VHH binders against RCC1 domain-containing protein 1 (RCCD1). Designs and how they scored, part 2

Target 1, 376 residues: RCC1 domain-containing protein 1 (RCCD1), of Homo sapiens (Human) (a6ned2)
Amino acid sequence: MAEERPGAWFGFGFCGFGQELGSGRGRQVHSPSPLRAGVDICRVSASWSYTAFVTRGGRLELSGSASGAAGRCKDAWASEGLLAVLRAGPGPEALLQVWAAESALRGEPLWAQNVVPEAEGEDDPAGEAQAGRLPLLPCARAYVSPRAPFYRPLAPELRARQLELGAEHALLLDAAGQVFSWGGGRHGQLGHGTLEAELEPRLLEALQGLVMAEVAAGGWHSVCVSETGDIYIWGWNESGQLALPTRNLAEDGETVAREATELNEDGSQVKRTGGAEDGAPAPFIAVQPFPALLDLPMGSDAVKASCGSRHTAVVTRTGELYTWGWGKYGQLGHEDTTSLDRPRRVEYFVDKQLQVKAVTCGPWNTYVYAVEKGKS

## First folded at step 4 (VHH)

Design n20
Fold by ESMFold2, look of step 19:
Structure n20 (fold): chain B 376 residues (1-376), chain A 122 residues (1-122)
Amino acid sequence: as target 1 above (376 residues)
Amino acid sequence: EVQLVESGGGLVQPGGSLRLSCAASGFTFDSYAMSWVRQAPGKGLEWIGRIYTGGSTSYNPSLKSLVTISRDNSKNTLYLQMNSLRAEDTATYYCARWDLSEYYGDHPMDVWGQGTTVTVSS
């Protein structure tokens, strides 16, 4: 049977509090770097000042502004103010704990509750509780919020499969591949065509007829990936996190080519297409309140997405990683601090003959799991 | 453009006090929470504390007895009062803007000052 060895985790972006992704005393890493911890990490959850690592053996380790460790951990989810931890108990129930980040794993949690593990089928191994992917709880009937009340029930008819939290909003993917959003909408991140908040889950009608396989929530933007590999993206674009033209990232300040080919100075075939069909040459988009289709270079199909506060990362079916958006901490992984309003492949993994299998973004950093090409 | 400028650093004797200032411009100051962080030579960043729009504060527990954060919204200025200074308080001190959320809030700091250096030596 297949095993993900010799896979490893890599990190880049902000690490000024001593988060593991950095080597030495810098505040940021601009190119992917292997994590110095062992290769047995199975979950990474990052906030701005600290990162939580869960190992396959169930050990939780904190790195950065928070430090500490705990055992029997099935999952962890980090926000800047709160750490949520799902731990195994002696029976079929799991223990959900919420800790204040500044004192995480020390003393008593702010809150704890036994929670029902995901439903066990006839094929479950040994009846042990299965760790869910927080913030969605394993039963898929509730999620953990970093703000009280910490336990938030979900209507059972939603049949949640995935749930992601941005700074102000939530995205839910159901078993049928439909997407719901709720929370704050002031940057268009709910995808309903307005900037109004929604107190309860609301179906994204613009995506009806499509089957989504993945959702990701950034600070104030949203992404989903269809089962056929198409990317839909909406919300705030001040930093180019939607891969749509921005005022501050315009190439020359006069014209934004919809189709452009640029060659080095030795060869010269530079093409620009002026006069976009948007009704103005070189339009700028600050907010996109409806899902927009995004094409990756060369027509690559997407399978995974993750978002930080103002950047987006996507994994393709063939194991490539694309990033875009705000890059001033190096969280795009392109060996610089350039922000982008277009997808760009992270060349490190291609150059090292690695296939990217997973990505998870903290607010200002990016963590990536990759395996050697031809080993998976 | 959004700017934060720290001032008030310098050489201080052990046991002394110092007040740092952070002048803000280019944004609506009283709509944001603000923070102080520091970096001692050879070490990583250390969070000092934050002050919310309503004036309530939260501090790093190891520093709570040594520092007080305040703000003057009419002057767009954030302050850090430090007392009973020790050699280990030698650091560059930064102010940072803190993005506040009503809902789920991970509140990453998105704008930083250039820092002001405090040296505590006898």
Scores: ipSAE 0.407, ipTM 0.746, lowest interface PAE 2.6, mean pLDDT 82
Fold by ESMFold2, look of step 21:
Structure n20 (fold): chain B 376 residues (1-376), chain A 122 residues (1-122)
Amino acid sequence: as target 1 above (376 residues)
Amino acid sequence: EVQLVESGGGLVQPGGSLRLSCAASGFTFDSYAMSWVRQAPGKGLEWIGRIYTGGSTSYNPSLKSLVTISRDNSKNTLYLQMNSLRAEDTATYYCARWDLSEYYGDHPMDVWGQGTTVTVSS
């Protein structure tokens, strides 16, 4: 009975620790596979070795290197080292728990604190957007960090509505659609035109005059989507995760006429691809320290984005999913392990007549919520 | 080519010990954190532990008393010492490379070896 299941979650990419990604080929799934039917999952948060699933009924389940379940959970956020869980308490406040990932949900958390529910926040000027999720706390006055101190206050004047953490940096979207970044910047992931770290939230001046609706943080790259559907992307591109030309694709199997490999004094390697040119390194973009506008094929408008360690996923207004970047575990969903430095539509959903509504990436995997196209 | 090759597996009696080796080639071994991971028959992967470039280690708490990870950067070799082995430790053991950055150091594993099989039985 198709009418009783209008939407489902799908997974693909790395699942070698037993993460639920459907019928994998041992350690990985190359094409989207439906997750367990009949479960009303409302949050997926994935790390390298485990995934946290929260149901609308408040059940948290862990899959992969961590296992366990808990009730009365409103939200969860997974990183490799810790699991943050927001639980309902008997009082008006919620309980934020931080667990070491290896012992998650067993024994005592590393840290716990009551937090105020978001009942006193300002109106959401962006319209009908969803409320923020972990790592942003419900009050929007703090966020949880995977590194101590786990509780990080935010200045109230930031008026945060979304916050995303990469491996080394943070992105914050405010109520006015402005974007702030801070943390490590050595791969250009802060978007300020420098590689300097920032200890405090710093406004992305390059985006001034634009209204952003969504942010996503990858391992070392950053994405935001404007309210008009434009994609801005910056940071590290060694794996093509910015949809710009990359050296890694040349090294990972592109056919080249001539290739030279050098070792630096410290043992790191540099490759130069050959051609009809003068033997200079072929131009690749390793780092993009300013936001770059990215066009999807056929001019599609984007509405949501998510990033893994080295890949990027975007959902369009019409329910298409595009992925690009490192694909060696099948996390791009194209039925192969090819890495891409350009957006490619995930055909599985088109072939199944599904509209993609949400995407969330773990470091090397991708989870997608999709619904059947209209009944009538 | 970038390569990790495990060795030292085999049949061992319960209570015995083994040392596994992982030979690395094709990259600057000294610049990467390394991990051991295992997979018992019919089960998923289980993380064992990680060793950073400076030699500090982090272990899966459930395995911490059973294993010791070390590295020899001059030989581009990672080691796993296992003691007091039990039937539950029967698995294929893999080494894996982390794409370590000095600043935050905890990047996902991107290169794996082919594994070496340890069987613990009488």
Scores: ipSAE 0.314, ipTM 0.676, lowest interface PAE 3.6, mean pLDDT 81
Fold by ESMFold2 at other seeds, look of step 17:
Structure n20 (fold): chain B 376 residues (1-376), chain A 122 residues (1-122)
Amino acid sequence: as target 1 above (376 residues)
Amino acid sequence: EVQLVESGGGLVQPGGSLRLSCAASGFTFDSYAMSWVRQAPGKGLEWIGRIYTGGSTSYNPSLKSLVTISRDNSKNTLYLQMNSLRAEDTATYYCARWDLSEYYGDHPMDVWGQGTTVTVSS
């Protein structure tokens, strides 16, 4: 058994409803806490009060304010009060359901619709013809919204590969690695240089020419990761969730200023204000309406990102986890409740000889999949 | 200026009851969902429950039998009625606004009050 690399899920942050992170009586978990050992979880989707777990065998389990289970589940997406579930249907079609979360999957869903996978026949053997995880539907022709109407069509020419929903906005990654955004924009979370809302998907022209591999949407901020491991981040920074200097946190760290347009390939610009003889304040960024390049410490390459309401988590190619932003519930995983406007590595996984492979954030918590590091 | 101001906290004997109020100003109160959240000394924040614009409620299951949330839109006021109070209910209690207009995904609570402190002891 020395050659095995068992994987496990860990959680930290807010767990006041008894999410598997703690007791549920106002508790928070500051250090990663393993989820049920021996359960082969392949999907975690977390909301504020509950978390949905899907196993490789198709079992869906709810933890927190709702505690139920169901079988034949392919995927789940949790929002506060509403749970979307993709289930195997009686025929070739899948069944998309929306449930009131407190029903614990008993009785009838609030809404349901049969959906079909994309047709095969001319598919690339790379398997990219299939839709990603919810909220994007398997056909890539629509997504599920927690706001009625629940079924939201997408123009087929978008060729969506991934779709993520923030509180007021959407991010879409297409098959060519382009990013589109739409929805509310008043914190700059759409990345178009304005604060205006967009009713329809709009291409992020500031990223043109770059190939993105992942997108993540938070409460009011946005992140994408390029195929080469670069991080681009934009939107609201009141809690330091962009890893840019905030007014509340600038005292402890070096400030970083970034230009959202035409960044140098050598890296991001760093701006500091000198002494305050003129009475000018040190620079800080409340809103970044254009994508900004973010460097991790020591130039580590990113491969995955996830966002909560006001925090950001990134997994590196070497299996490290970095977190930043709002930390008052321990959702940054640093054994404290300190908020940060700079990336900080979560040392628990290094100390336990674990490689992080995936991260998914709920609004006030963080879930991480990690495997034991094999001997090299 | 958007404001939420909690009141009605204080010292209460075990087994007692207390009603907390949250006065809202600077926004159209009856257009927002509202919630109560608390923070016990030395602990993190705990969700108590929420009330939607149509008056329906959702509660923390462990507290459902002990609390009632209501609102009076004519007074722009949110209420939390608590009964059979215990020492573990000692906490700072906050009200929060939940904007569900124009949302796309999971929408967090965006405006919080300063809190009112409840101490259950004798």
Scores: ipSAE 0.230, ipTM 0.555, lowest interface PAE 3.7, mean pLDDT 81

Design n20
Fold by ESMFold2, look of step 17:
Structure n20 (fold): chain B 376 residues (1-376), chain A 122 residues (1-122)
Amino acid sequence: as target 1 above (376 residues)
Amino acid sequence: EVQLVESGGGLVQPGGSLRLSCAASGFTFDSYAMSWVRQAPGKGLEWIGRIYTGGSTSYNPSLKSLVTISRDNSKNTLYLQMNSLRAEDTATYYCARWDLSEYYGDHPMDVWGQGTTVTVSS
């Protein structure tokens, strides 16, 4: 019936504090490198100086600037200064803890609270929704923030299914597939067509009528993926993290312009397909304050996305991985430190006959779960 | 062009003191938190401490008694004072920039210098 496939985690990008991406001696890994063999890791949460690994057996391990371990852990979410941990208690309630990252799980947490267990709900037939993953609490009525107050209530009528935090903003996916954003908007990362901040969750009206299946938040950019596999992306593009033309990459060499017209986006800069630089130079997009549709090169459908500080990674339905954005630490996985303003397939997994199943980005690195293809 | 340039490294005897400087250019220095990190030969990076825009500091607990971070916003310069130096303090020392978030988290260090080498030997 159900078929088990051998799988492994791979890492690439920044690892200068000794986090487990590769040998742990250099500052960066430019090509996917296998991590722990035989360990059943179910959650990877990375900051740029340390990474938290959670196993299905409830073991939490820290690697990098902080090293330590704990048991009875259901989930973990890492930020640079603070680590949130969801632990199983002896009773029906879970225990949410917030730790100073440098404590390495020794001594006492900075803060702890018993939290309401996951509410009963309908099974998700798609099987990919993870409404209980931190920062979203299992009850879906609150999330954890790395800034006090650590426990942040959500209105129950939002019916949150997924919540992701960028450096300054939040994205919420509800049970109906609608997307809300709030927080800082200074780079257009809220997707409302303005740069104004929003104190409370605000519905993305530009996505109405579409059913979203996934959200991802980067430092100052945002991504969502529809049920049909379309990618919508918005926010800051100074490093090419939106896969839209950027001036920084044009100055460094060849770049590709996405086709666009003046009529595509309210408040967006004009983008031209033409290439005649003497008479009509191609425009650049520094900030995209409305969701922009992004097509992958092969017309492949996306199923998962993750964002770092200034890069984006997407998994397709057929198990390919595409990356783009700032790449100076090798976090794009192309065996170099080149930044890109267009999606590029990570050829390592194709060459190794691996099917990518999951991706999670730290600010300056990328972790990927992949299984062998054709071995079942 | 955003740049951070460290200076002041050199050879120091055990028990001695050094003051490192980091000259910043290409950004609004007083709008950012700043940090020092170091890397001993053959080892990974080690965080030393951070100084915020208002001058408050946070240190690696294992190093707090040995180091002091300060800044001079009028000169766009970050300083690291190190005292009672030991052989294990031999390292390349880097300064780095933080973009402090009001909402959810510190911006990861995205700009850092090329480093200055400190050697502590008898």
Scores: ipSAE 0.335, ipTM 0.700, lowest interface PAE 3.3, mean pLDDT 82
Fold by ESMFold2 at other seeds, look of step 19:
Structure n20 (fold): chain B 376 residues (1-376), chain A 122 residues (1-122)
Amino acid sequence: as target 1 above (376 residues)
Amino acid sequence: EVQLVESGGGLVQPGGSLRLSCAASGFTFDSYAMSWVRQAPGKGLEWIGRIYTGGSTSYNPSLKSLVTISRDNSKNTLYLQMNSLRAEDTATYYCARWDLSEYYGDHPMDVWGQGTTVTVSS
């Protein structure tokens, strides 16, 4: 067997509260910056103002507007107002705690409950999806919500494998690769073709017959990735977070998406492209209420996805990272603050000969795990 | 065009008081929670507090005794009252809005102003 290979976490985007994405003196980092040297981080969970880091050894550490550390931590999930922590107890049960972000890890939690642990497997520092990773509890029979009631039961027939919370909605991936959504739907983020809210998990009928391997939920948008590497994306697109044409970015003139070519000085004409291969004007899409198939540049297959409030990040099978959407805090990692309605590769990792293995987004920032090429 | 414009900053002596304003336009002000954040020279951002649509407030515990946040929905204006000012309160002060959610999370600041500078010096 090959020797275990070291990797590193990188961060970029908003860090104005001192989150570990850079020096801690500026508001944002526009290019990936290495995080803590020599730390075996296996979980990163970020909110707008703070980030939680969990090591394979069970240490939890907070960076940003919240600070503190704790041991025996199996998992953590950060929201702006609340931090959920799953800890090992003295007995066989795990302890789920919910903390107010202002006083996280100090004094008493707002709420705590013993929960049934599953048998632990080895954690992977790449941050790959795990059965029972928060918000989904290890038993897969409930999830933690940042809004009371904090413990939310799931019907056992759902056979949940992954659950992700956006700001207003939930996505659930079951053991068969089917996707369910519920919650608020006012921007099409539920993927059912309507803007109606759903109180209970509802199957995405548009994806039936396909086997999904990954889900991700953003502020008002949703992504899933099939076992064959196809990306399906839906919801709100005013910031280009669906990688579909948006009027907001086109009218601002800050993003070169679908820019037409101009007449050459040698007298030849160059046809304007409207985003379609036949040169017709492309429509702008503000809301996409059904899953849309998204092709990455170069025909790359996707394996991981993560969403912030208004941006999307995808890892390819060959270890490339693509980002798109709102970029005004530098959360796209392209050395600028340009927003995009098209996927763009983060060249930092290519330039450094790094293979990206995992990505996780906070609302306005992006964290990435990568290893040196030639390692596995 | 959604805008937040802070005003009321300036030079003030230690021990003094100052009220900052944030004028909102281009959106339904009374449908959003609002917050104040500050940044001292050479330091990171520090949140000050938040005021919800119904008028309730939540403050940074270290600043709670020194500040009061209020809003006037009829004027689309957010206020920050600061008392007993000290040199360490020298900062640029920003207001920001939050889209409230009844489901899982709020949508954190997508709109904030350019700030108003407060200098506390004699």
Scores: ipSAE 0.465, ipTM 0.770, lowest interface PAE 2.1, mean pLDDT 83
Fold by ESMFold2 at other seeds, look of step 23:
Structure n20 (fold): chain B 376 residues (1-376), chain A 122 residues (1-122)
Amino acid sequence: as target 1 above (376 residues)
Amino acid sequence: EVQLVESGGGLVQPGGSLRLSCAASGFTFDSYAMSWVRQAPGKGLEWIGRIYTGGSTSYNPSLKSLVTISRDNSKNTLYLQMNSLRAEDTATYYCARWDLSEYYGDHPMDVWGQGTTVTVSS
C-alpha cells in the first residue's frame, strides 16, 4: 500500500524585488502564500532582495534582485552581497563557489575551491540527521564566510553539527549539544554577559548542562532550542525580537502603560498589561546579554527556530508556527503589519489543517514548509 | 527624526542626463553606506548601486555604464548621475540607508526616501 504526505512551501513578508513569496503583487505579502506547485524544493535560503531555491534534483534557481539557474547544485546559502553554492564536481570532491550577488551564476564566480566531501562510514545508516547545511561545509571542518577569506577552518575537536551566521555573529552547535558564539557582540548577541566581540568560538557557559538541538542567528539576536523543547533567546530587543517588553511597541500611543491605572469606586484595581511606566520592575528590555528562557503560549514545546534581521520564528512539536518581532513588511504572517514583543501563532496553518515542518527566515521575510495533517 | 528626501526628478528627453540628490537628516550620514534603487511602473524594485563609507562603490552590472553614485558628506547628500537616458529608465528613484556595522552579513536597507520620479519621453 502506498502512503504519501504532500507538502508545500509558503512565503510571506518583503518581496519588493520580485522574490517569489506568493501570487500577489506589491512589495510585501502579509499572509502565508503557497509557492509554485510541483517544485520539489529541499532548500530555501533568503536574503532581503533575493532568494535561492534548491531542488532535490540539484537545480538552483534565484528569484528577486538576482536571477538565473544552475544545475548539479547540492546546497546554496544567500546573503545580500554574496551567494555561496556547493556543486558536484567532476570528481569525488565538491566545488564551493562564491558569487557576488549582483552577477550570481553569470560569468565567473568571485572565488571557488574544491572541498572535501563528508567522510562516509560503511556501517548501517542509523537515520541520523543530514550533514549540516551551508554555511557549514559537508566535512564539518570549515564554513563559508561572506567576507574573505571565504573558507574558514574550524577546529576538528569542535565537532560542529550546525552553524548559523547572523549579520554580525556566528552560532555553532556541536555534536554534544553545546553552543559556541563569536563575532560582533555590541548588542549582546553572543550571550556571554558582555558586549565585547570574540575572535574565536567561545562556549556559552550559561547553557552548560543543557543539551541544545537547534540554533538560529538574526541581525543582532540569537536563539537556541533544547532537546526538551525549551527556547533560549538573547541579544537586541529594540523591535521585540526577543519576545520581551520593548519601549518601541509600548509607546505606540495605545498601550495601557501610558494611561493612568484606574481604581474602581470600591477600591479594587483595574488589571493592567505589562510595559507600564508606573513602576514595573523591568518594563522594557533593550538588550539581553545572557540566554533567557522563553515560554510559548499554552506551554508548547519548540523544535525549530529561524531568525530574520529583526524577527523570530519557532516551530512547535505539534506543527504550529509562532512568530514575533518587527513585522512591518508582513513577515510575521498575521495578515497585518503589526510588530509584536510576544509570540503569536500563525493561524493560517491551523485554519488550513497544515502541520509546519520547517521555517527559514530571510532578513525581512519568512518561508515555511508544511504538510497536511494526518493525510493518506 | 531620521529622514531621506530625494529630488531632481522630472521630464527629460531620450539621450539626456539627470543628477538626482538625496538629502539626509537625523543621523550621522558619513557613518552609513547608501544605496539607490528604482521602480519602473508595474515592475519590481531594481537595485542600482551602493556607496560605502570611504567612497568605494558597487553597481548593478546591467546599469554600471550608465550611472555614477557619489556622496558629499559635508552636505549630508547622496547623488545619482544618470547619462544617456532611455525610455526604460522611466521610474521612481529611491535612496536608502545601509548600516555597515557588519562582520558577516549585509544589513537590509532600513530607511528609505519617498522617491523622485524620472520620466523619459519624446
Scores: ipSAE 0.451, ipTM 0.755, lowest interface PAE 2.3, mean pLDDT 82

